VH-VL binders against Uncharacterized protein YLR179C. Designs and how they scored, part 7

Target 1, 201 residues: Uncharacterized protein YLR179C, of Saccharomyces cerevisiae (q06252)
Amino acid sequence: MSSAIVAKLNKEDIIKDTVKDLAFEILGELSVSYVDSDDIKLGNPMPMEATQAAPTIKFTPFDKSQLSAEDKLALLMTDPDAPSRTEHKWSEVCHYIITDIPVEYGPGGDIAISGKGVVRNNYIGPGPPKNSGYHRYVFFLCKQPKGADSSTFTKVENIISWGYGTPGAGAYDYIKENNLQLVGANYYMVENTTVDFNYDM

## First folded at step 17 (VH-VL)

Design n3 (from k3 with heavy chain L103I)
Fold by ESMFold2, fold request of step 19:
Structure n3 (fold): chain C 201 residues (1-201), chain A 120 residues (1-120), chain B 106 residues (1-106)
Amino acid sequence: as target 1 above (201 residues)
Amino acid sequence: QVQLVQSGAEVKKPGSSVKVSCKASGYTFTSYYMHWVRQAPGQGLEWIGAINPDSGNTAYNQKFQGRATITADKSTSTAYMELSSLRSEDTAVYYCAKDFYGIDRGFDYWGQGTLVTVSS
Amino acid sequence: QIQLTQSPSSLSASVGDRVTITCSASSSVRYMYWYQQKPGKAPKAWIYYAYNRASGVPSRFSGSGSGTDYTLTISSLQPEDFATYYCQQYHRYPLTFGGGTKVEIK
């Protein structure tokens, strides 16, 4: 199951563009769901209007023994394609950061990700420019270092380039700088097909 | 390096019209709405309308409907706002402004402003 | 249309003071945007998506709020911060601005 996730991420250049040389091991399925929509199916297109409220996010480990009750998790959401897949001057855009998510299993064996932990950066829904094609919206779930003081984690105070000031900087730099371990991923694609001057249909 | 450069100040008589230009550079002109906002002396900001430069579709504040005409020329990356039947209360600085990236977008770049004075 | 009520319309403050500006919307908006304007100049993007500082905006500025009630806070006022601040909604057309808050030196 993990090899299928990695193969799809690699096919769409998620590994090349956003993970780069980080060591990672996919430990489960990261589920992302929006109201009145099916779960994200690893790279499917989504209508922009369906993604504007924060999603429900859950993680189902392949093997519960791979996470301990003392682990804390972090969720990251990034757009590496700003303002487009071919122009990166605003990449990456930070869309969501949650840290200190406890490893606590619900009745279905899932770990609740959304609604837990500490929101460091509030959710900002996809909003790709018109005529910029599809943007990838990538979710990463990470293990925090054992016993880490999350108050020392990088503060992302500008969503453009995650505040690093260098075009193309983003989730990779955050993960590396804060010694996070990538354990789950998912993504979807959005392009702007909204009707001009009509946002709330 | 995004830049919005507007045409120069205008002095107009009541009943005439004015056309202000806004030349954009440093970004893909057709990917973002262009907005027009005015500010009367000592007053706040008032939205006039906007255009999608790709489609030519426009939206207007009802206050200006029928008097304001917003257009765009893709070949020169230039937007225009024309206001007809000018009155003394139309004396203001007129700004163009570009959308910011995202849904529920603010304006990330503004032109330098064009003073339009309506007097005899 | 969505009306934005900004308070106060003006205030006098000293360098080093904490300043709080409020913006109330007549109906819920997803985000609030803030602009700084100095006399004779165009407005500048200041806070977007209610919380995020625009590039080059000093860390003493912060935005907060949700729904109908938003604030802009300056934790320690500096000489370059004397300006007029406007809130703006982009939730529904026509786009509207608050009336402005002029921050003046005492």
Scores: ipSAE 0.445, ipTM 0.782, lowest interface PAE 1.7, mean pLDDT 89
Fold by ESMFold2, look of step 22:
Structure n3 (fold): chain C 201 residues (1-201), chain A 120 residues (1-120), chain B 106 residues (1-106)
Amino acid sequence: as target 1 above (201 residues)
Amino acid sequence: QVQLVQSGAEVKKPGSSVKVSCKASGYTFTSYYMHWVRQAPGQGLEWIGAINPDSGNTAYNQKFQGRATITADKSTSTAYMELSSLRSEDTAVYYCAKDFYGIDRGFDYWGQGTLVTVSS
Amino acid sequence: QIQLTQSPSSLSASVGDRVTITCSASSSVRYMYWYQQKPGKAPKAWIYYAYNRASGVPSRFSGSGSGTDYTLTISSLQPEDFATYYCQQYHRYPLTFGGGTKVEIK
């Protein structure tokens, strides 16, 4: 299961563009769902309008023994394609950060990610520029260091380049700086097809 | 980097028209709406309207419907706002402003402003 | 249209003071935007998506709020912060601004 997820991420350059040289192992399935929709399949296109409210996010480990009840999880959402796939001057754009998510299993054997933990950066729905093509919207689930004081985690106070001030900086830098362990990933694609000046955005 | 450079100050008579230009650089012109905002001396900000530079579609504040005409030239990355039937209360600094990233979009860059004085 | 009521319209404060500016919308908006304007200059993007600072905005500025009620706070006012601050909604057309809050030297 792990190798199939990693193979898809490599095929779409997610590893190259966002994870770079981090060592990681995918430990489960990260599901992302929007109102009246099925789970996100790796890399599927999504209508921009459907992604504007915060999604339901759950994690199902392949093997529960690799997570302990004392672990805390962090969720990251990033767009590496700002303003487009070929131009990166605003990349990466930070769309969501949740930390301190407890490892607590529901009836289906999944861990609730959304609605748990501490929201560090509120969800900002995809908003790719018109005529910029599809943007990848990438979710990373990480295990926090044992006993970490999350109040010391990097504060992301500007969504452009995650506030690092360097084009292309983002999720990799946050994961590395805060000693996070990447354990899950998913993504979808959005392009801007909105009707001009729609008064009910 | 991103810049919006507007045309120079204008002095106009009541009943005439003015056309202000806004040349954009440092980003893909057709990927963002361009907005026009005015500010009368000592007063607040008032949205006039906007254009999608790619489609040519426009939206206007009803206050200016029929008097304001917003256009764009993709080949020069330049937006224009023309205001007709000028009145003394149209004396203001006129700004162009670019959308920000996101579906709900504030303005991330503003032009330097163009003073239009309507005086008899 | 969504009316934004910004208060106070002006205030006098000393360097080092904590300043709070409010913006109330006549109906719920998804996000609020804030701009700083100095005399004779164009407005500058200041806070976007209610809480995110634009590039170069000092950390003493913070935005908060949701729905109809939003706040801009300056934790320790500095000489360069004396300006007029405007809130804006981009939830529905026509786009609207608050009336502004002029922050002056006491």
Scores: ipSAE 0.526, ipTM 0.798, lowest interface PAE 1.5, mean pLDDT 89
Fold by OpenDDE, fold request of step 19:
Structure n3 (fold): chain C 201 residues (1-201), chain A 120 residues (1-120), chain B 106 residues (1-106)
Amino acid sequence: as target 1 above (201 residues)
Amino acid sequence: QVQLVQSGAEVKKPGSSVKVSCKASGYTFTSYYMHWVRQAPGQGLEWIGAINPDSGNTAYNQKFQGRATITADKSTSTAYMELSSLRSEDTAVYYCAKDFYGIDRGFDYWGQGTLVTVSS
Amino acid sequence: QIQLTQSPSSLSASVGDRVTITCSASSSVRYMYWYQQKPGKAPKAWIYYAYNRASGVPSRFSGSGSGTDYTLTISSLQPEDFATYYCQQYHRYPLTFGGGTKVEIK
């Protein structure tokens, strides 16, 4: 299962365009669902209208022994395709950051991500430019260092290139600077198909 | 880099029309709405309307409905704002402004402004 | 039409001062945007999506808020910060701006 996830990420050039040469091990399945829409399944297209509210996210480890009650998790959401797949001058765009998510197993063996922890960056729904094609919207789940104070983590207060000022910068730098361990990932794709001058979603 | 270059200052008589241009460069012109905003001397900002340069569809502030006409020429990456039946209160600096990335987004780039003076 | 009311309309401050500008909307908006404008110049993008600084905006600037109430804060006012600041909503047409807040030298 982990190999399948990694293979998909590689096929879509997500690793290449985001976390690059970071060492990581996928420890489970990161489930992402939006209200009144299909679940996210590693690259399925989603209507832009359906993705404007924060999704429900859960994580199901392959082996519960890999995550203990003392561990804390961080969730990242990023767009490496700004303004388009062929032009990444604004890449990556930061869409969501949550830290200090507790490891609490539900009856089904999953860990609730949404509604937990500390929101560092509020959710911003996908908004790819018109005629820019599909954008990849990527979720990364990370394990925080033991005993880490998340208040000292890098503050992302400019969503363009996550404030690093270099096109292509984002998740890689954030993960590395804060000594996070990438353990889960999912993604979907959105293109702009909105009708002109409707009320914003 | 993104640039919005507007036409020069205009002096007009009441009842006449003015057409201001905004030439865009440094980005895909047809991928972002172009807005027009004006500012009377010593006053705040007022949204006039916007256009999708790709489709030609427009939206207007009701205050200017029927009097303002926004157009775009894709071949030259230029947006236009024409205001007819000019009045003294139309004296203002007129700006074009480009949409930012995302939904419910602000304006990331502005033209340098065009002063339109309406006087008898 | 969503009306945006900024407070104060103007303020006098000194270099190093903490400055707070508020923007109140007549109805809830998803995000608020802020612009800086200096005399004789076009407005510049300053804060996106309520809390994100635009490119080139110093870290002393911060945005906060939700629903109907938003705030722009300058932690330590610098000489180049004396300007007029505007909030703007893109939640509903017509797009609207606040009346502006002029930050002047005391």
Scores: ipSAE 0.766, ipTM 0.909, lowest interface PAE 0.7, mean pLDDT 95
Fold by OpenDDE, look of step 17:
Structure n3 (fold): chain C 201 residues (1-201), chain A 120 residues (1-120), chain B 106 residues (1-106)
Amino acid sequence: as target 1 above (201 residues)
Amino acid sequence: QVQLVQSGAEVKKPGSSVKVSCKASGYTFTSYYMHWVRQAPGQGLEWIGAINPDSGNTAYNQKFQGRATITADKSTSTAYMELSSLRSEDTAVYYCAKDFYGIDRGFDYWGQGTLVTVSS
Amino acid sequence: QIQLTQSPSSLSASVGDRVTITCSASSSVRYMYWYQQKPGKAPKAWIYYAYNRASGVPSRFSGSGSGTDYTLTISSLQPEDFATYYCQQYHRYPLTFGGGTKVEIK
């Protein structure tokens, strides 16, 4: 399961375009679901309109012994395709950051991610430019350093390139700077529709 | 480098029409909405409407419905705002503004503005 | 339409002062934006999505808020910050702006 997830991410060039050579040990399945939609499954297309509210996110470890009750998790959401797959002047765009997510197992053996921890960057729904093709919206779940104070983590105060000022910068730098450990991932695809001015954001 | 260059100042009589242009460059014109906003002297900002340059679809502030017509020419990457039945109250600086990032997300660039003066 | 009320409409402050501008919406908005405008110039994008600084915006500027209440703060006012600031909602059409807050030199 772990190798399958990594293989899919590599096939879609997500690793190359985001976390690059960072250590990536998948410890479980990262479930992402939007209201009135099926669960995200590694690269399925989603209607843009269905992704404007923050999703419900859960994590199910393959082995509970890999995470202790003392561990804290961080969730990242990024778009490496801004403004498009062929033009990355805004890449990556930061869409969501939550830190200090406690490791608390539900009855089903999953860890609730959404609704927990401290939201550092509010959720921003996908909004790819029209005619820019599909964008990958990638979720990374990370394990925080033991005893770390997330208030000292890098503050992302500009969603464009996560404030690093360099096209292509984002998740890699954030993870590295804050000594996060990649333990889960998921992603879906969104393409701007032809619908105009007909829904509230 | 994104640029929005608007047409020059206009002086119009009441009852006439004015058409302001906004030439866009430095980005894919058809990928972002173009908005029009005006500002009367010493007053705040007022949204007039917007267009999807690709489809030609528009949205208008009801206040201007029937008087404002927003169009776009993809071949020249130019948006237009025409306001008819002009009144003295229409005296204002008119701005075009580009949508940010994608759909329905703020304005990241503005034109330099076009002063439209309506006087008898 | 969603009405945005800024407070105050104007204020006088000195260099180095902490300045706080509020924007209250008649109903909850998901996305609020701020713009800076100087006399005779077009507005400039200043804050995206409530709290994100636009490119080139100094770190002394910060945005916060959610729902119906949003705030723009200048931690230490600088000479170049004297301007009018507008909030704008992009939640529902028609798009609307606050009345503006003019930050003047004392």
Scores: ipSAE 0.743, ipTM 0.905, lowest interface PAE 0.9, mean pLDDT 94

Design n3 (from k3 with heavy chain L103I)
Fold by OpenDDE, fold request of step 19:
Structure n3 (fold): chain C 201 residues (1-201), chain A 120 residues (1-120), chain B 106 residues (1-106)
Amino acid sequence: as target 1 above (201 residues)
Amino acid sequence: QVQLVQSGAEVKKPGSSVKVSCKASGYTFTSYYMHWVRQAPGQGLEWIGAINPDSGNTAYNQKFQGRATITADKSTSTAYMELSSLRSEDTAVYYCAKDFYGIDRGFDYWGQGTLVTVSS
Amino acid sequence: QIQLTQSPSSLSASVGDRVTITCSASSSVRYMYWYQQKPGKAPKAWIYYAYNRASGVPSRFSGSGSGTDYTLTISSLQPEDFATYYCQQYHRYPLTFGGGTKVEIK
């Protein structure tokens, strides 16, 4: 299952465009679900309007021994396709960051992500430009270093290139400089199919 | 780099019309709404309307409905705002502004502004 | 339309002061945007999505809020910060701006 996830990430060039040569090991399944929509399953398309509220996220380790109660997790959400898959002058765009998520196993063996930890960057729903094609919206779950104080983590206060000032910068730099360990991932696809000026006039 | 360059200042008589242009560059013109905002002397900002340059669809502030016409030329990446039946109260600096990142998000770039003076 | 009320409309402050500007919406909005404008110049994007600084915006600026109440804070006012600040909603058409807050030197 771990290899299957990695294979799909590679196939979609997510690793290439985000975490690059970062060493990581997928330790479980990162479940992402939006209200009144299908579950996210590694690349399925989602309606843009269905993704504007923060999703429900949980993590199910393949082996519980890999994550102890003393561990803390961080969740990242990024768009490497800004403004498009072929042009990344504004990539990556930061859409969500939660840190200091406790490892607490539910009755089903899953760890609740949503509603836990400290939200560092509030959720921003997908908003790809019109006629820009599908964008990949990627979730990364990371293990924090032991004893780490999440308040010392890099603050992303500019969502464009995560504030690093270099096109294509984002998740890799954040993970690397904060010594995070990538242990989970999921993603879905969204394109702009909205009706023009569809808000109430 | 993204740039929005507007046409020069205008002086108009009451009852006439004015057409301001906004030439865009540095991004895909047809992928973002172009908005028009005005600011009377010493006053705040007021949204006039917007256009999808790709489809040509428009939205207007009802205050300007029937008087404002927003158009776009994809071939030249230029947006236009025409205001008819001008009155003294229309004296203002008119700005074009581009949506940020994607759909229905704040404005990231503004034109330099075009002063339109309406006087008898 | 959604009405945005900024407070105060103007304020006088000294360099080094902490300045807080509020923007209250007549109904809940998903995000609030802020712009800085200096005399004779076009507005500049300043804060996106309530809390994200635009490129080039100093770290002394911060945005916060949700629902109907949003704030722009300058932790330590600098000479170049004297300007007028506007909030704007993109939740519903017509798009609307706050009345502006002019930050003047005391």
Scores: ipSAE 0.742, ipTM 0.895, lowest interface PAE 0.7, mean pLDDT 95
Fold by ESMFold2, fold request of step 19:
Structure n3 (fold): chain C 201 residues (1-201), chain A 120 residues (1-120), chain B 106 residues (1-106)
Amino acid sequence: as target 1 above (201 residues)
Amino acid sequence: QVQLVQSGAEVKKPGSSVKVSCKASGYTFTSYYMHWVRQAPGQGLEWIGAINPDSGNTAYNQKFQGRATITADKSTSTAYMELSSLRSEDTAVYYCAKDFYGIDRGFDYWGQGTLVTVSS
Amino acid sequence: QIQLTQSPSSLSASVGDRVTITCSASSSVRYMYWYQQKPGKAPKAWIYYAYNRASGVPSRFSGSGSGTDYTLTISSLQPEDFATYYCQQYHRYPLTFGGGTKVEIK
């Protein structure tokens, strides 16, 4: 359950690099899937071409009683490795923000994340520079504070460093500033191996 | 700080060739495509082509295929665009431009431009 | 290839005016890019990914749209905003630009 997810995140430095000292408790499985591609399996490599359209994102709580019908969720997607794993002058890059996602269970017993709520920042697919190695693309699902006015949440107007103007700023700062509670995570890795001038987006 | 510095203005006769250089600094030259764009006097922007400086692979607007040659020298971080069989309608400012980080990338930096005048 | 039709081609406006520029693509593109160009100077990156302002671009500029229809809006013109604005797609090669919108001093 949650301990296996936390162990994987810790082994791959997701906790050290992007969660830092945030309190968190993983309450379920965050599923990320792309059309005509393998499901995301905590840290698997993905072809860059397969990740360019917005994914289907769902959340399956381990225990439905840990979320109430009045809760709202937020989804964040970040690249902590810009321009590379060893150089972070553009880190973190904001790739997706959805807020006000309702806790509503679909036919399969999961909560639809993508296609719900309010898109604050449109999806921008992974695009690591050539010769920069693998980048981690990290998804965080958060519970919003009860009764929070999401119109007051930080506006991310530049994807570089989430607009904070400080290299390394990103999802951590957004979560902390807006009092979000981290409840789910997933990630995959992409490197740029695309064929020159034949990439169709 | 990213900078693209182009060679100086050229005056050419019809039928000749011109080669414009673009010296890049402030970023990893081989990690980004370099593009060439031209703008005739009083007109809009027209994409000529691009190069991957790492591989040497190129792409061209079909309009310029066979006349334009784009090259790069990794050791000097310099891209070149050569246009042959010049005619008066090739009179334009020629720009190099670096694509941005990411996919579907746009151009984040442009050279200062090189005026090429083709006149008898 | 993807044709971009930019409208209007020119306009005359005063400081404080609201300006709306449209860019229509002949087929769907994922993002639109915008550049500002002043006379005698190179274009400058202005809007990335349809809505993301480049560093130093004032908040009076906003970009929006998706698919085939994109808009650049200036909510209250300032003296430094008089320029030509170009849209651009990078979705398919060959890369193409709109014809430009020249914003002139009234």
Scores: ipSAE 0.456, ipTM 0.782, lowest interface PAE 1.9, mean pLDDT 89
Fold by OpenDDE, look of step 22:
Structure n3 (fold): chain C 201 residues (1-201), chain A 120 residues (1-120), chain B 106 residues (1-106)
Amino acid sequence: as target 1 above (201 residues)
Amino acid sequence: QVQLVQSGAEVKKPGSSVKVSCKASGYTFTSYYMHWVRQAPGQGLEWIGAINPDSGNTAYNQKFQGRATITADKSTSTAYMELSSLRSEDTAVYYCAKDFYGIDRGFDYWGQGTLVTVSS
Amino acid sequence: QIQLTQSPSSLSASVGDRVTITCSASSSVRYMYWYQQKPGKAPKAWIYYAYNRASGVPSRFSGSGSGTDYTLTISSLQPEDFATYYCQQYHRYPLTFGGGTKVEIK
């Protein structure tokens, strides 16, 4: 299961473009769903208009023993394809950051991610340039260092390159700087081909 | 680097029309909406409308509906805003502005502005 | 249309002062933007998505807010910051701007 997720991430060059040489272990399934849509399945295309409200996110560990009640999680969302996969002057674009998500299991054995923790960067729905091809919108769930104060984490005050000022910078730098452990991932793709002036944003 | 270069100042009579151009460079013209915003002397900003240069589809402020026409020429990467039935209150600096990041995401670059003066 | 009300319309401040500008929307908006404009010049993108500084914008500038209430703050006013600031919503068409806040030298 873990290997399957990683394989798909690699196939889509997500590891190469975002995670890079970070050591990580996928510990479960990161479920992402938007209102009136099916759950995101690693790499499925989504209509842009269907992704403008913050999604419902949950995490289901393969082994509950891997996460303790004392652990805190962080959720990241990034677009490495800004303005496109061939032009990365804005890459990565930060779309979502939540920290201090408690590990609390629901009746179904999943951990609620959305609606929990501290939103550091508000959700920004996909908005790729017209005719810029598919953009990968990647979710990373990370385990925070024990005892860490998330208020001291890097502040992303510019979504372009996550404020690092270097094209291609983003999740990798944030994860490393804050000593996060990548434990979950999901992604979908959006291409701006169908929406032309959205009057109901 | 992104540049939006607008046509020069215009002086028009009431009832006439004016067409302002905005030549874009430094980015893929058809990938971002182009907006038009005006500013009367000493006043604030007012959105006129926008165009998808790729499709040619437009959106207008209802205030200008039927009087403003926004077009785009992909071959020259130029957007146009034509305002007809000009009135003295149309005297303003008109700006073109490029959408940021993608679609419906604010403006990251502005033209230098074109002063349109309507006087008898 | 969504009406944006900025407060104050103008203010006088000194170099080093903390400046706060507010933008109130007639209804909740998801996307708020700020622009800086100097006399005789076109507006410049300043804050994206309520709190993100545009490229080249100094760290003394910050944006905050959600729903109907947004704020632009200058922690320590500098000479080059004297300008007019506009908020703008990109939540619903027609797009609308606040009336502007002119920050003048005291």
Scores: ipSAE 0.593, ipTM 0.867, lowest interface PAE 1.3, mean pLDDT 94
Fold by OpenDDE, look of step 18:
Structure n3 (fold): chain C 201 residues (1-201), chain A 120 residues (1-120), chain B 106 residues (1-106)
Amino acid sequence: as target 1 above (201 residues)
Amino acid sequence: QVQLVQSGAEVKKPGSSVKVSCKASGYTFTSYYMHWVRQAPGQGLEWIGAINPDSGNTAYNQKFQGRATITADKSTSTAYMELSSLRSEDTAVYYCAKDFYGIDRGFDYWGQGTLVTVSS
Amino acid sequence: QIQLTQSPSSLSASVGDRVTITCSASSSVRYMYWYQQKPGKAPKAWIYYAYNRASGVPSRFSGSGSGTDYTLTISSLQPEDFATYYCQQYHRYPLTFGGGTKVEIK
């Protein structure tokens, strides 16, 4: 399962365009679901309208021994395709950051991610430029370093390139400089072809 | 870099019409809404309307419904705002403004403004 | 339409002062934006999505808020910060702006 996830991420150039050469091990399944929609499954297309409210996210470790009650998790959401797959002057765009998510197992063996922890960057739904093609919206779940003070983590106060000022910068830099350990990932795709003026959102 | 260059100042009589242009460059013109905003002397900002340059669809402030017409020419990457039945209170600097990222996400670039003076 | 009320309409401050500008919406808005405008110039994008600084915006500027109440803060006012600031909602059409807050030198 871990190898399958990594293989898919590589095939879709997610790793190349985001976390690059970071060493990581997928420790479980990161489930992402939106209201009235099917669960996200590694690159399925989603209608933009269905992704504007924050999703429900949970993590199910393959081995519970890999995450203890003392661990804290961080959830990242990023768009490497801004403004498009061929033009990355805004890449990556930061869409969501939650830190200090406690490791609390539910009756089904999953850890609730959404609704937990400290929201550092509020959820921003996908909004790719019109006719810019599919954008990949990638979720990364990370393990925080032991004893870390999350108040010292990088503050992303510009969603464009996560405030680093360099096209292509984002998740890699945030993970690396905050000593996060990538342990889960998922993603879906959205294109802006149907929504014109947003009168109802 | 992104640039929005507007047409020059206009002096008009009451009852006439004015058409302001906004030529865009440095980005994919059809991928972002173009908005029009005006500012009367010493006053705040007022949204007039917007256009999807790709589809040609428009949205208007009800206040200007029937008087304002926003159009776009994809071949020249130029947006237009025409205001008819001009009155003195229409005297203002008119701005075009580019939508930021994707859908309705704010304005990241503005034109330099076009002063329209309506006087008898 | 969603009405945005900025407070104060104007303020006088000195270099180094902490400045706080508020924007209150008549109904909850998901997206609030701030713009800086200097006399004779077009507005400039300043804050996106309530708290994100636009490119080139100094770190002394910050945005916060949710729902109906939003705030723009300048931690230590600098000479180049004297301007008029506008909030704007992009939640519902018609798009609307606050009345503006003119930050003047004392």
Scores: ipSAE 0.700, ipTM 0.893, lowest interface PAE 1.1, mean pLDDT 94

